# Designs tried in a protein design chat: VHH binders against Epidermal growth factor receptor kinase substrate 8-like protein 2 (EPS8L2). Part 15

Target 1, 157 residues: Epidermal growth factor receptor kinase substrate 8-like protein 2 (EPS8L2), of Homo sapiens (Human) (q9h6s3r46to202)
Amino acid sequence: MHETSQYHVQHLATFIMDKSEAITSVDDAIRKLVQLSSKEKIWTQEMLLQVNDQSLRLLDIESQEELEDFPLPTVQRSQTVLNQLRYPSVLLLVCQDSEQSKPDVHFFHCDEVEAELVHEDIESALADCRLGKKMRPQTLKGHQEKIRQRQSILPPP
Below, E stands for the ipSAE of ESMFold2; O stands for the ipSAE of OpenDDE; V2 stands for 0.75 times the mean of E and O plus 0.25 times the DockQ between their complexes.

## First folded at step 7 (VHH; framework vhh_surovatamig_d1)

Design v4 (from t3 with Y109H Y112V; at its last look DockQ between E and O 0.49; V2 from the best seeds 0.00; counts 0 for: pae E 2.5 > 2)
Fold by OpenDDE, look of step 7:
Structure v4 (fold): chain B 157 residues (1-157), chain A 123 residues (1-123)
Amino acid sequence: as target 1 above (157 residues)
Amino acid sequence: EVQLVESGGGLVQPGGSLRLSCAASGFTFSSYAMSWVRQAPGKGLEWVATISGSGGSTDYVDSVKGRFTISRDNAKKSLYLQMNSLRAEDTAVYYCAREPFRYYGSGKHFDVRGQGTLVTVSS
């Protein structure tokens, strides 16, 4: 059992990947987000993103109540969207459970930890889940070292 | 148990004002976008207004813009709808509704709503 990682994030938007929503690809979703951002129509929501060897969880910051759970098998794609929005460091997740006819695209601004680190953590978790490997512990160890190095230079936020 | 309880409905003359309240319990109120929806007699459910979890953003159906104001008090776990310049066509049962995470701010999908409060606008 791997350690649970926790990141402070801002949820930006969730889109259904469907023709009716004019979203047939991840790129369409990104374009829509950019459009909404340019019109200041993004409704940000502060929350915690937890990553472990079983799922991605969204939690309320104050109460720690679970807002959403994404079992790793339901996560189809993760990637970063960098410097394309008013939000410089964004994590993108495509998720679809067995009951959904279409996948959802979720966007999270990573305001305290770079989206790339979060992405690497998630990718390692996915790789371990899909391939039966144990890569995530090394990934997390590397991240801890990076964070410590940064803290030695800048005061923690 | 998740619960929403509306109040404040009643009879009002055209041009009058009314303030609806919704008391939420059983969930982290501030984590959810909240909406008001209404159902007029013989008509389907209509979205009226939505407010973000923090209260920093709002959206309204065009017919109520400039007349209605949605607000919330997260400390009191309460949602409000200030209704001014009321019209006959505003007559409906008004429901407080919670938006699921996936549909945050959409005004289209709700997983919980109250029993409603009747607003009647008549001369």
Scores: ipSAE 0.335, ipTM 0.675, lowest interface PAE 1.5, mean pLDDT 92
Fold by ESMFold2, look of step 7:
Structure v4 (fold): chain B 157 residues (1-157), chain A 123 residues (1-123)
Amino acid sequence: as target 1 above (157 residues)
Amino acid sequence: EVQLVESGGGLVQPGGSLRLSCAASGFTFSSYAMSWVRQAPGKGLEWVATISGSGGSTDYVDSVKGRFTISRDNAKKSLYLQMNSLRAEDTAVYYCAREPFRYYGSGKHFDVRGQGTLVTVSS
């Protein structure tokens, strides 16, 4: 049994990377997300993002219904987008499975654990899956230490 | 098992009104945005309107703005479409759909689960 991480996130948007939509790069997708945010057109959906040694999974918080499964080989890119929106910590994922002619870009607000830590978890899972490395246990141990240190700080009076 | 059951369609004259209903079961209704989509004979699906899980935000295709109102009752797990000032071009089978992800793009996917309800607008 390999370790499964689980993060509360808010799905913000998914865009199809298609020339007809003027989205040919992640920068194009980020600009579109910023545009939607400035018009107050983003409708968030709370969900769980799980990372394991085979896939990234999106689950319904209450029922645990699987909403989507992204096998690690289909994940083309993981990237953070910091402080470009009213959302301080955003993760993007570019995914394309063999049935898709064009990839999707998915955006999540990481409201519990910051996007950089979620991103590092995902990158270590990708590296372990694709390159036979053993990065993920060390990555997760480092994250647990960072979170523990933050939680041990006494609140000001 | 997710189930969506549409009702309330019928024959109506131009300028008339109808109210469509969708009964939902098998999932936490209040957690999801819901949409109405329609299909005219021989044509593809057209998105009509979407409402957020809480009911606080709505969006409509331009051709129905000011005439149609989407609403929901989360306690009854029901979605509604109030259709006023109906026109011949509104004739279609209407379906409700659950939207677990907010997709933006020309390839918007519609998860149609029910039989739909036929709205016919004619003299």
Scores: ipSAE 0.295, ipTM 0.591, lowest interface PAE 2.5, mean pLDDT 85
ESMFold2 (binder alone), look of step 7: mean pLDDT 82; pTM 0.827

Design v5 (from t3 with S31R; at its last look DockQ between E and O 0.84; V2 from the best seeds 0.52)
Fold by OpenDDE, look of step 7:
Structure v5 (fold): chain B 157 residues (1-157), chain A 123 residues (1-123)
Amino acid sequence: as target 1 above (157 residues)
Amino acid sequence: EVQLVESGGGLVQPGGSLRLSCAASGFTFSRYAMSWVRQAPGKGLEWVATISGSGGSTDYVDSVKGRFTISRDNAKKSLYLQMNSLRAEDTAVYYCAREPFRYYGSGKYFDYRGQGTLVTVSS
């Protein structure tokens, strides 16, 4: 059993990947996000993203109430979108459960931890789930080391 | 416990106006986008309008644009729907719903919904 990682994130947008929405690819979704951002039509919502060996979970930042659960098998893709928006560090997730006819694309601004670290964590979890590997513990260990090093060189506020 | 309680429904003539209210409790109201959805007799659930947590942004289904106005009072933990120029096709049970995910487009996600209030538009 792997540890649960928790990240503070800001939800930006969720799209249905459907022709009727003019979103048939991840690139379409990114373009749509950029368009909405440029028009200042995005409102953010703070939440917690948890990663473990079973699922990705979204929690309310205050109450810790579960907002959404994405079992790892339902996560089709994770990717970073960097320096393309007013939000410099964005994580996107493509998820589809068995009851959904179309997958959803979720965008999260990673404002405290770099989206790349979150992405690596998720990818390691996915790899372990899909391929029966045990990569995530080493990934998390590496991340902890990176964070520790960063904290050691930055003075407290 | 999350609670959403709608009120203000009733019988109104075509062209009339009605104002719905929703009282929220059990969560930090201002942190969530809120929506009105409705279900007409014999039809499925239909999204009507959404307002951001701060109230700074709103979105409407096309059929109600220019006629309905969604608003909120975060201090009172209340959601409102001002309905003007009501039509027969607006007849439905109207529900207040919490929207933890902001879906853009026709898709929506709601995790809590009230018991609803009936709006009947008839001559």
Scores: ipSAE 0.431, ipTM 0.733, lowest interface PAE 1.0, mean pLDDT 92
Fold by ESMFold2, look of step 7:
Structure v5 (fold): chain B 157 residues (1-157), chain A 123 residues (1-123)
Amino acid sequence: as target 1 above (157 residues)
Amino acid sequence: EVQLVESGGGLVQPGGSLRLSCAASGFTFSRYAMSWVRQAPGKGLEWVATISGSGGSTDYVDSVKGRFTISRDNAKKSLYLQMNSLRAEDTAVYYCAREPFRYYGSGKYFDYRGQGTLVTVSS
């Protein structure tokens, strides 16, 4: 199936993973983000994160202009960050394209759909891409059920 | 569609001052951090300064701290660089650049930049 998911997110920061920046692991990058947050130097930017069977795309939330494209083979890692930041729902992605000598770590606050669900979507897309599986349709079906169960009907005033 | 147009470059003596301007169009200017980058003849691009979308936070490369001031006017969709105490080493083409998202570390990524404005510092 060629489903495209789209999530509202806030980009928090991107860091190069380089020894010169003292960032050689995901934990180093998380520590750097925490330091940046403590100095109130996080400059958030709203955007759309799209997941499809070929890539992860970042779009301008207003114009939907493509800001970045991460083909799935260039995505090395997807991970949630537990609530150790002032942002309760954070996703990170490690990406490296063929022109980069070092990978980048990208952090997003998932303010619409929680980071764990976005992460599961991405992981299923990666698994299907790399292993030839058909996991993503079931993953998305499960997400729609969880969203339906969490919805409430507010009484009229 | 996205356009960045720099102006204000010229020939100036060491110790002098210049103010660069950048007119932005084709995007919601206040949503993006903006940078000045420069390229000396025969050299690669060097990041100079960045200002947050709101204008409340700035960062500078060490070699220009205390001499250069980045600012913006979101109502006029304009970015500025006030350059004081200019040195010969500041000679470069200066570009206004948009950051598609905040990138920290060497090799900062910019998705759009203008054609540049030449600053020559020479006696």
Scores: ipSAE 0.404, ipTM 0.737, lowest interface PAE 1.6, mean pLDDT 86
ESMFold2 (binder alone), look of step 7: mean pLDDT 85; pTM 0.864

Design v6 (from t3 with A33Y Y109S; at its last look DockQ between E and O 0.06; V2 from the best seeds 0.00; counts 0 for: unsure alone 62.6 < 65, placed apart)
Fold by OpenDDE, look of step 7:
Structure v6 (fold): chain B 157 residues (1-157), chain A 123 residues (1-123)
Amino acid sequence: as target 1 above (157 residues)
Amino acid sequence: EVQLVESGGGLVQPGGSLRLSCAASGFTFSSYYMSWVRQAPGKGLEWVATISGSGGSTDYVDSVKGRFTISRDNAKKSLYLQMNSLRAEDTAVYYCAREPFRYYGSGKSFDYRGQGTLVTVSS
């Protein structure tokens, strides 16, 4: 069993990929987010994103109550959106379960950890789940090393 | 564009009733949990009530249980809050809010809200 990783993130927006929301592609979703951002219409909410070998889980930052659970098989796509918003490091998730006729697109600003690291973690989890690989332990080990290196060069507060 | 427009607020006496409405547009209304949240003067945002997409499930903050009823009309893309036995402490700007995660309805997460409607309960 893989270790659970946890990231502090800010939820930015969720869209349904459907004509009813004028979103038929990931690019449409990104454009919509950019538009909302430019109009300062984004309602940011801090939360915790947990990644393990079974699912992506969102927790309330204060109560740690579960807000949502995305089993890995329901995660269709993860992607970073970098330097296109007032939020420089954004993670994009496309999720759809068997009861949903259309997938959801979720955007999270990764304000403490780079979205790329979160993305790599998720991708490794997905790869392990989909392909029966064991990539995630090495991915996490690499991330820990990166974090330690960064911390070593930062002066104490 | 996602829009939520609240209405129905006003001045009422303690013990009175008021019905708030929210008109939604720009998204698949029935697919989302919807909530009412409120902000009293000088206080933070407080969750009030949540209703599932189908309307089959509802939840309330303890202070309004038995007094408030959340409902929705998906055909009209409308959310409602029936407020009975109003108290001074119910005075707040009430917002219609969308929950981004479709299968939980925690009353903790929101991604859209309207401009709000003021409810003032005073003698």
Scores: ipSAE 0.671, ipTM 0.847, lowest interface PAE 0.8, mean pLDDT 93
Fold by ESMFold2, look of step 7:
Structure v6 (fold): chain B 157 residues (1-157), chain A 123 residues (1-123)
Amino acid sequence: as target 1 above (157 residues)
Amino acid sequence: EVQLVESGGGLVQPGGSLRLSCAASGFTFSSYYMSWVRQAPGKGLEWVATISGSGGSTDYVDSVKGRFTISRDNAKKSLYLQMNSLRAEDTAVYYCAREPFRYYGSGKSFDYRGQGTLVTVSS
């Protein structure tokens, strides 16, 4: 219950999901991000993404100051986006708090741990929150084992 | 307690220049994107310019490109807007605004905004 994981990520963009912005689906948001990338207009921002049993937190990498907090009930969707950008491993999150009239789509490049593993962590945290299960410790242990096994076939730096 | 305090507004003739300042306190200034937004009399808020936390990237609304320059001094925790070649259409209350990350969309949500400083461009 005290398990907090932390991932180094690069924030790429956040879009409001609104018809007036021509963004009514996740696919629309992905197309917008690809458009920004092709115009060289993405400003990357280094962050820490923390996952715990209550929320997803975005922290400034230097100061550790909390930039944003997404309580797990406000997370509508977690998804990977593979090879549609010059960023090979991208995580998207759809979040809407009670104070927002429209959801936001947040895009992160996962430059340390690939987006699929971050996504699985988040999915297990959401499942535990909604279903009262204890899936996340097993998920995190599995990630540790996968990383260790991958290291057994890689040469030292 | 987050505070943003704008200054430097005033009455200026068309073609003139002003430099706006924003003093920030209560947060790690360099961690945040900073923006200038403005509100002309009887109009909604208009985004003017944004600068990255490091100061390395800037963007502007088309109507001010080439005339306005956004800058920041992270050591002094200060944000600036140099406004040159001012026009009557630039008359507005100018606000300093903070953003946790780069956000796109109409009705942009800034987590903190200052009290504003009035710029009047008139003969």
Scores: ipSAE 0.547, ipTM 0.777, lowest interface PAE 1.4, mean pLDDT 87
ESMFold2 (binder alone), look of step 7: mean pLDDT 82; pTM 0.834

## First folded at step 8 (VHH; framework vhh_surovatamig_d1)

Design w1 (from v5 with Y112V; at its last look DockQ between E and O 0.46; V2 from the best seeds 0.00; counts 0 for: pae O 2.6 > 2)
Fold by ESMFold2, look of step 8:
Structure w1 (fold): chain B 157 residues (1-157), chain A 123 residues (1-123)
Amino acid sequence: as target 1 above (157 residues)
Amino acid sequence: EVQLVESGGGLVQPGGSLRLSCAASGFTFSRYAMSWVRQAPGKGLEWVATISGSGGSTDYVDSVKGRFTISRDNAKKSLYLQMNSLRAEDTAVYYCAREPFRYYGSGKYFDVRGQGTLVTVSS
């Protein structure tokens, strides 16, 4: 089964989860993102999100330079965001490395493959890493089938 | 190897002007937002201004709005800060910093930065 998947995403924002910033929960971070969007202050950045059995990697779309690496043990939460943003398909990740005193919340618009599929890939990678399971090959096989089915359906004329 | 080298600092009287420069190398400069941050003597790092990779969008801390202008020249891989109407409270070491993506808050904001250039505003 394939070990590395790669998704085009648009980074929307990253927030430090800090009481001094009034961001102590994922819901606080979502509210802040909505506020920034309403003020037209979101600076989107295209990148590639890679998922493998060790980490989530962010790469620059053109140069392939690594922007960030999140080892799977540092990923505390993966979640989709429904019906709360101008962006239709949003993934959030909560990450905290051992050197960070506070977690970060990262928001991505999933403009290629919908956020739920990216989320399921990440969740299966986390489960395999932490629980010694072999869920991810079946998850990816299911995603390939879902994508194939969508591509084979032609709209009525 | 990523390098950021600041220059243009110096001693200036209140009300004066300085132009800071930052030379970048070792990465695709035009793809990254760039920031100026500063550290006053005995204080922590304070964000000053950010400019998008293309140069089309800018943002500033309130205390410098209308006085400072951030700009960039992607062909020369250079970042600039034009500082006008300088005040004593602007005295600090100024750093340019690369943002891999847009952060909000006091965390990893400054993980990649240069060695700094000192600006002293004193009469």
Scores: ipSAE 0.297, ipTM 0.638, lowest interface PAE 2.4, mean pLDDT 84
Fold by OpenDDE, look of step 8:
Structure w1 (fold): chain B 157 residues (1-157), chain A 123 residues (1-123)
Amino acid sequence: as target 1 above (157 residues)
Amino acid sequence: EVQLVESGGGLVQPGGSLRLSCAASGFTFSRYAMSWVRQAPGKGLEWVATISGSGGSTDYVDSVKGRFTISRDNAKKSLYLQMNSLRAEDTAVYYCAREPFRYYGSGKYFDVRGQGTLVTVSS
């Protein structure tokens, strides 16, 4: 049993990867996000992203109720999108369950923890799941060290 | 407990106007995009309009553009739908719905909605 990590994130958008939506690639999805953002058509939804050895879970920030569960096998891709308009640290997830004919692309602004760290956590979880490894504990330990180092250099409030 | 309560429905003649209200409770209203959805008799659920948490962004189904206006008062935890130039095809039960995810495209996701209020447009 692996540790569950939890991140405060802001959901930005979810797109269906479908030709009818003019989204046939991750790049298309990113372009659409940027376009919507430039038109102020994006509004954020705070939520919690949990990562464990089984799935990625989205929880309501207030009720803690599960909003979505992405078993690791359904996660096709994770990627960071950095320095984009109003959202400097964005996590991108491509997910598709067995009931979906097309995958979804989800965008989350990582406002407390950098998207890169979240991405590394997710990637380690995916690697462990796909390859039968146990690398995620080391990844998390490294992250804790990074966070500690950052905290140590910040002036007291 | 999260709760949404719609009101304002009724009988109206074609071309008439109606304003729906939704009272929200049990959650931080301003943090959530809110939507109106409707279900006409014998039809499925149809998305009508969405407004961002802050109220700065709105979106509408094409059939109501220019006629309907979604708005909100976060201080009052209230959602509104001003419906003008009503048509017979607007007859439906209208629901207030919370939209935790902003799905762009063919899909919409709502995790909470009220019991609805009936709007009947008829001569």
Scores: ipSAE 0.153, ipTM 0.562, lowest interface PAE 2.6, mean pLDDT 89
ESMFold2 (binder alone), look of step 8: mean pLDDT 85; pTM 0.860

Design w2 (from v5 with S30K S57D; at its last look DockQ between E and O 0.09; V2 from the best seeds 0.00; counts 0 for: pae E 6.2 > 2, placed apart)
Fold by OpenDDE, look of step 8:
Structure w2 (fold): chain B 157 residues (1-157), chain A 123 residues (1-123)
Amino acid sequence: as target 1 above (157 residues)
Amino acid sequence: EVQLVESGGGLVQPGGSLRLSCAASGFTFKRYAMSWVRQAPGKGLEWVATISGSGGDTDYVDSVKGRFTISRDNAKKSLYLQMNSLRAEDTAVYYCAREPFRYYGSGKYFDYRGQGTLVTVSS
């Protein structure tokens, strides 16, 4: 049973990864984000990103209502995008549920906790889920030491 | 249940003005970006304008820039489109449309829209 970590993030954009959208790769998505940013076309939304052993959850920052739920098996890729935008610390997620014909690329600016730490947390959760490992507790412990308890850690339900 | 109900359409002369309204219900209105889309006779759906949940950001199709203004009243859960200097080419059924959360601000993807209100610009 793993803890639930929670990060304050800003959603920047979500793109459908499809040829019709001229997004066939993560790099295409990044380029599009940069273009939109340069035109001041990014509409940021503050929210909470929760990570646990089951899913990634987006919560409304005011009401705490669930905005999105990404079960870990639907998360195809996570990575950081650093120093590419007006947003210096960005987390990128590629997610696709069984009902989607194409995956989505989600961009989140990590304004309180570095995107790298969020990424490591997510990667550990994914590794545990995919490979049956138990890496995440150690990852979280390391993060707690690094950020000196800046991260809100919730017990599992 | 999500409901979007447009109103305010009608017949107007070229150069005239019209204000469309959309009443929303069944969801947290302020959380969603809202858009107007239109469909002219014999044509496909065309995006017209989008406004952010807070109302702080707006975007327009080029052909309506300077003439149309999208706005919202979150307390009343209402979306508006002020249309000035109307042209014959603006004739269409206008729909209020909700952008799903993940495509917030896209002006491209919508999960709900109303039944529409007809705007006819003719001399």
Scores: ipSAE 0.606, ipTM 0.798, lowest interface PAE 0.8, mean pLDDT 93
Fold by ESMFold2, look of step 8:
Structure w2 (fold): chain B 157 residues (1-157), chain A 123 residues (1-123)
Amino acid sequence: as target 1 above (157 residues)
Amino acid sequence: EVQLVESGGGLVQPGGSLRLSCAASGFTFKRYAMSWVRQAPGKGLEWVATISGSGGDTDYVDSVKGRFTISRDNAKKSLYLQMNSLRAEDTAVYYCAREPFRYYGSGKYFDYRGQGTLVTVSS
């Protein structure tokens, strides 16, 4: 169904947001990712990111095994990372469940559907979950229209 | 800065034994699951073994079960791989790798690795 969307992504890194790890903000986490990238220490992992009305799920792309499940209430922040990395289209997620004393930050490269659109899907799912709205179907319809418009634009001869 | 430094590789005969070590620094070692991964000539990276932060849980790729033992010493911030009954197929560069905190013990997601140590098994 159109209510479950699925995106091919490359997981880049996950960090705990803890002062003992020198990560106290999203900006600290982004800085760390940039440093790892410059030292060629990022091991990318292909996976599927699913968005539905209850959770964000990470699946192994080959086996379809569920690697993580982030219930929407545990997702504190979704954000794109603008042109600061070797990866042009990056999504970050900050997640913390009730048993974690500190949140974690997950980074994904989004190459098929740009991170802005994935982020908007996630934000609409969060809004619907937390505010009891029905924004997400229209958000997804708008995304399909944006994708078609971008594909139909040709340079002049 | 996170650092992982492997050592203990070398040339051994089939059926022999070798013990790899990894010295960790720059992070709270005991909080992280740690893995050994390897890369055989002309192949991609293969996960070998993982141990929990406390050392209480381990897991291995089937091809090394019963022959390899992963261990750690949290006081010395060190990770080990005891390799027994070595075979030619075990020839690879072995890397010490840290799992991100959230993916604790997954054996699939790593945010840091060392430079590697070469193990060559030949008669």
Scores: ipSAE 0.025, ipTM 0.341, lowest interface PAE 6.2, mean pLDDT 83
ESMFold2 (binder alone), look of step 8: mean pLDDT 84; pTM 0.857

Design w3 (from v5 with S30K K108T; at its last look DockQ between E and O 0.76; V2 from the best seeds 0.00; counts 0 for: pae E 3.2 > 2)
Fold by ESMFold2, look of step 8:
Structure w3 (fold): chain B 157 residues (1-157), chain A 123 residues (1-123)
Amino acid sequence: as target 1 above (157 residues)
Amino acid sequence: EVQLVESGGGLVQPGGSLRLSCAASGFTFKRYAMSWVRQAPGKGLEWVATISGSGGSTDYVDSVKGRFTISRDNAKKSLYLQMNSLRAEDTAVYYCAREPFRYYGSGTYFDYRGQGTLVTVSS
């Protein structure tokens, strides 16, 4: 509830979910991203993704300027995309605030902490926000445990 | 303070050419994709072209493809739009805009823009 986590990510693309763009599902958006990737038209941007008990925030990695804020109630979907892209670990978010007539789909490559862990953090934050649960502290504790176990098992550089 | 200042607009005949410039200050210019957007008289804002932070990738709205060229000089913190084979429908106020992250759709997302420079294409 009071914890803020922060992840280094690369923004890959954001799409409007609109029939005029032929994007009516997350699968459509994934196909569009794959198409852009195959043409070398993805323009990555490093940023910070923060998760707290109120919102998901995107910050510029150098200036710390807030680039976007997604209040948790506006986050409709969080999903991982693995092995379908040239990027090994991708997170997608579907967001729509009250000012938007159509949702947006945002894609991020998770290069330091795998997308599954980021997704679990986000899902626990959504559950706590939406349902009044206290899942997130245990989720984050489990992430720390997974990191310690991987460090003790992995070979040295 | 982020500032974007456009220049180079003017009156030109159909078939003519203009080169627009945008001077950027107050941010790390090379880290941001930059765009030109335009607003025709009595119309909404239309995206025209975008260039990546490094300058290595570009994209254009179909109506200007082959006629307009976006470019940048990161050492001078400057963005450019070379406009050739101009048509009456290119008449608009042109704005230099900063893209916080890459957005695709009928509308586009920009966090800062300049005051614009007017391009009028008429005989």
Scores: ipSAE 0.238, ipTM 0.589, lowest interface PAE 3.2, mean pLDDT 84
Fold by OpenDDE, look of step 8:
Structure w3 (fold): chain B 157 residues (1-157), chain A 123 residues (1-123)
Amino acid sequence: as target 1 above (157 residues)
Amino acid sequence: EVQLVESGGGLVQPGGSLRLSCAASGFTFKRYAMSWVRQAPGKGLEWVATISGSGGSTDYVDSVKGRFTISRDNAKKSLYLQMNSLRAEDTAVYYCAREPFRYYGSGTYFDYRGQGTLVTVSS
């Protein structure tokens, strides 16, 4: 069993990928998010994103109750959206449950850890799941080193 | 424990008004968007309105725009739905629901809702 990573994130929006909603691509979803952001229509919600070798989980930040569980096979795409929104570090997930006729697009602002690191973690988990490899431990180790290096640059209080 | 308790439902004539209330407890009320949803007899659950945690933003289903107003008092941990110009098609059990994260478009997500309060619009 791989280590569970946990990230503090802010949920920004979820869209259903449907023609009726004019969301037929990830780009459409991004455009809609940008539009909503420009109109100050985004309602943020803090939550915890957990990543492990089985699934992505969203937890309520207060109760720790599971809000959503995305088994890795249901995650179709992960992507970063950088410097295009009021939120500079955004993670995008496309997920589709077996019971859903259409996938959902989820946007999260990564306010503590950069979206790129979260993305790399997720991608490594997906790769391991899809290819039967064990690359995620190395990815996480690399992330720890990056975080350490960044911390070393900060002056002592 | 999260609790949501609706009140204010009743029988009203077409064109009449009602004000629904929802008392929330067991969580930090102001951190969550809150919604009203309804279920008419023989129909599925329908989203009605949502208000942001701060109360600064609201959304409504088209059929109630201009007639219904969602509001909240975070100090009292209360959610309200002012319903004016009520129609027969507004007859339903109305539920207060917590929206932990926002779906846009036709999608909605609620993790908790109350037992509901019945609104009957009839001549």
Scores: ipSAE 0.354, ipTM 0.677, lowest interface PAE 1.1, mean pLDDT 91
ESMFold2 (binder alone), look of step 8: mean pLDDT 81; pTM 0.824

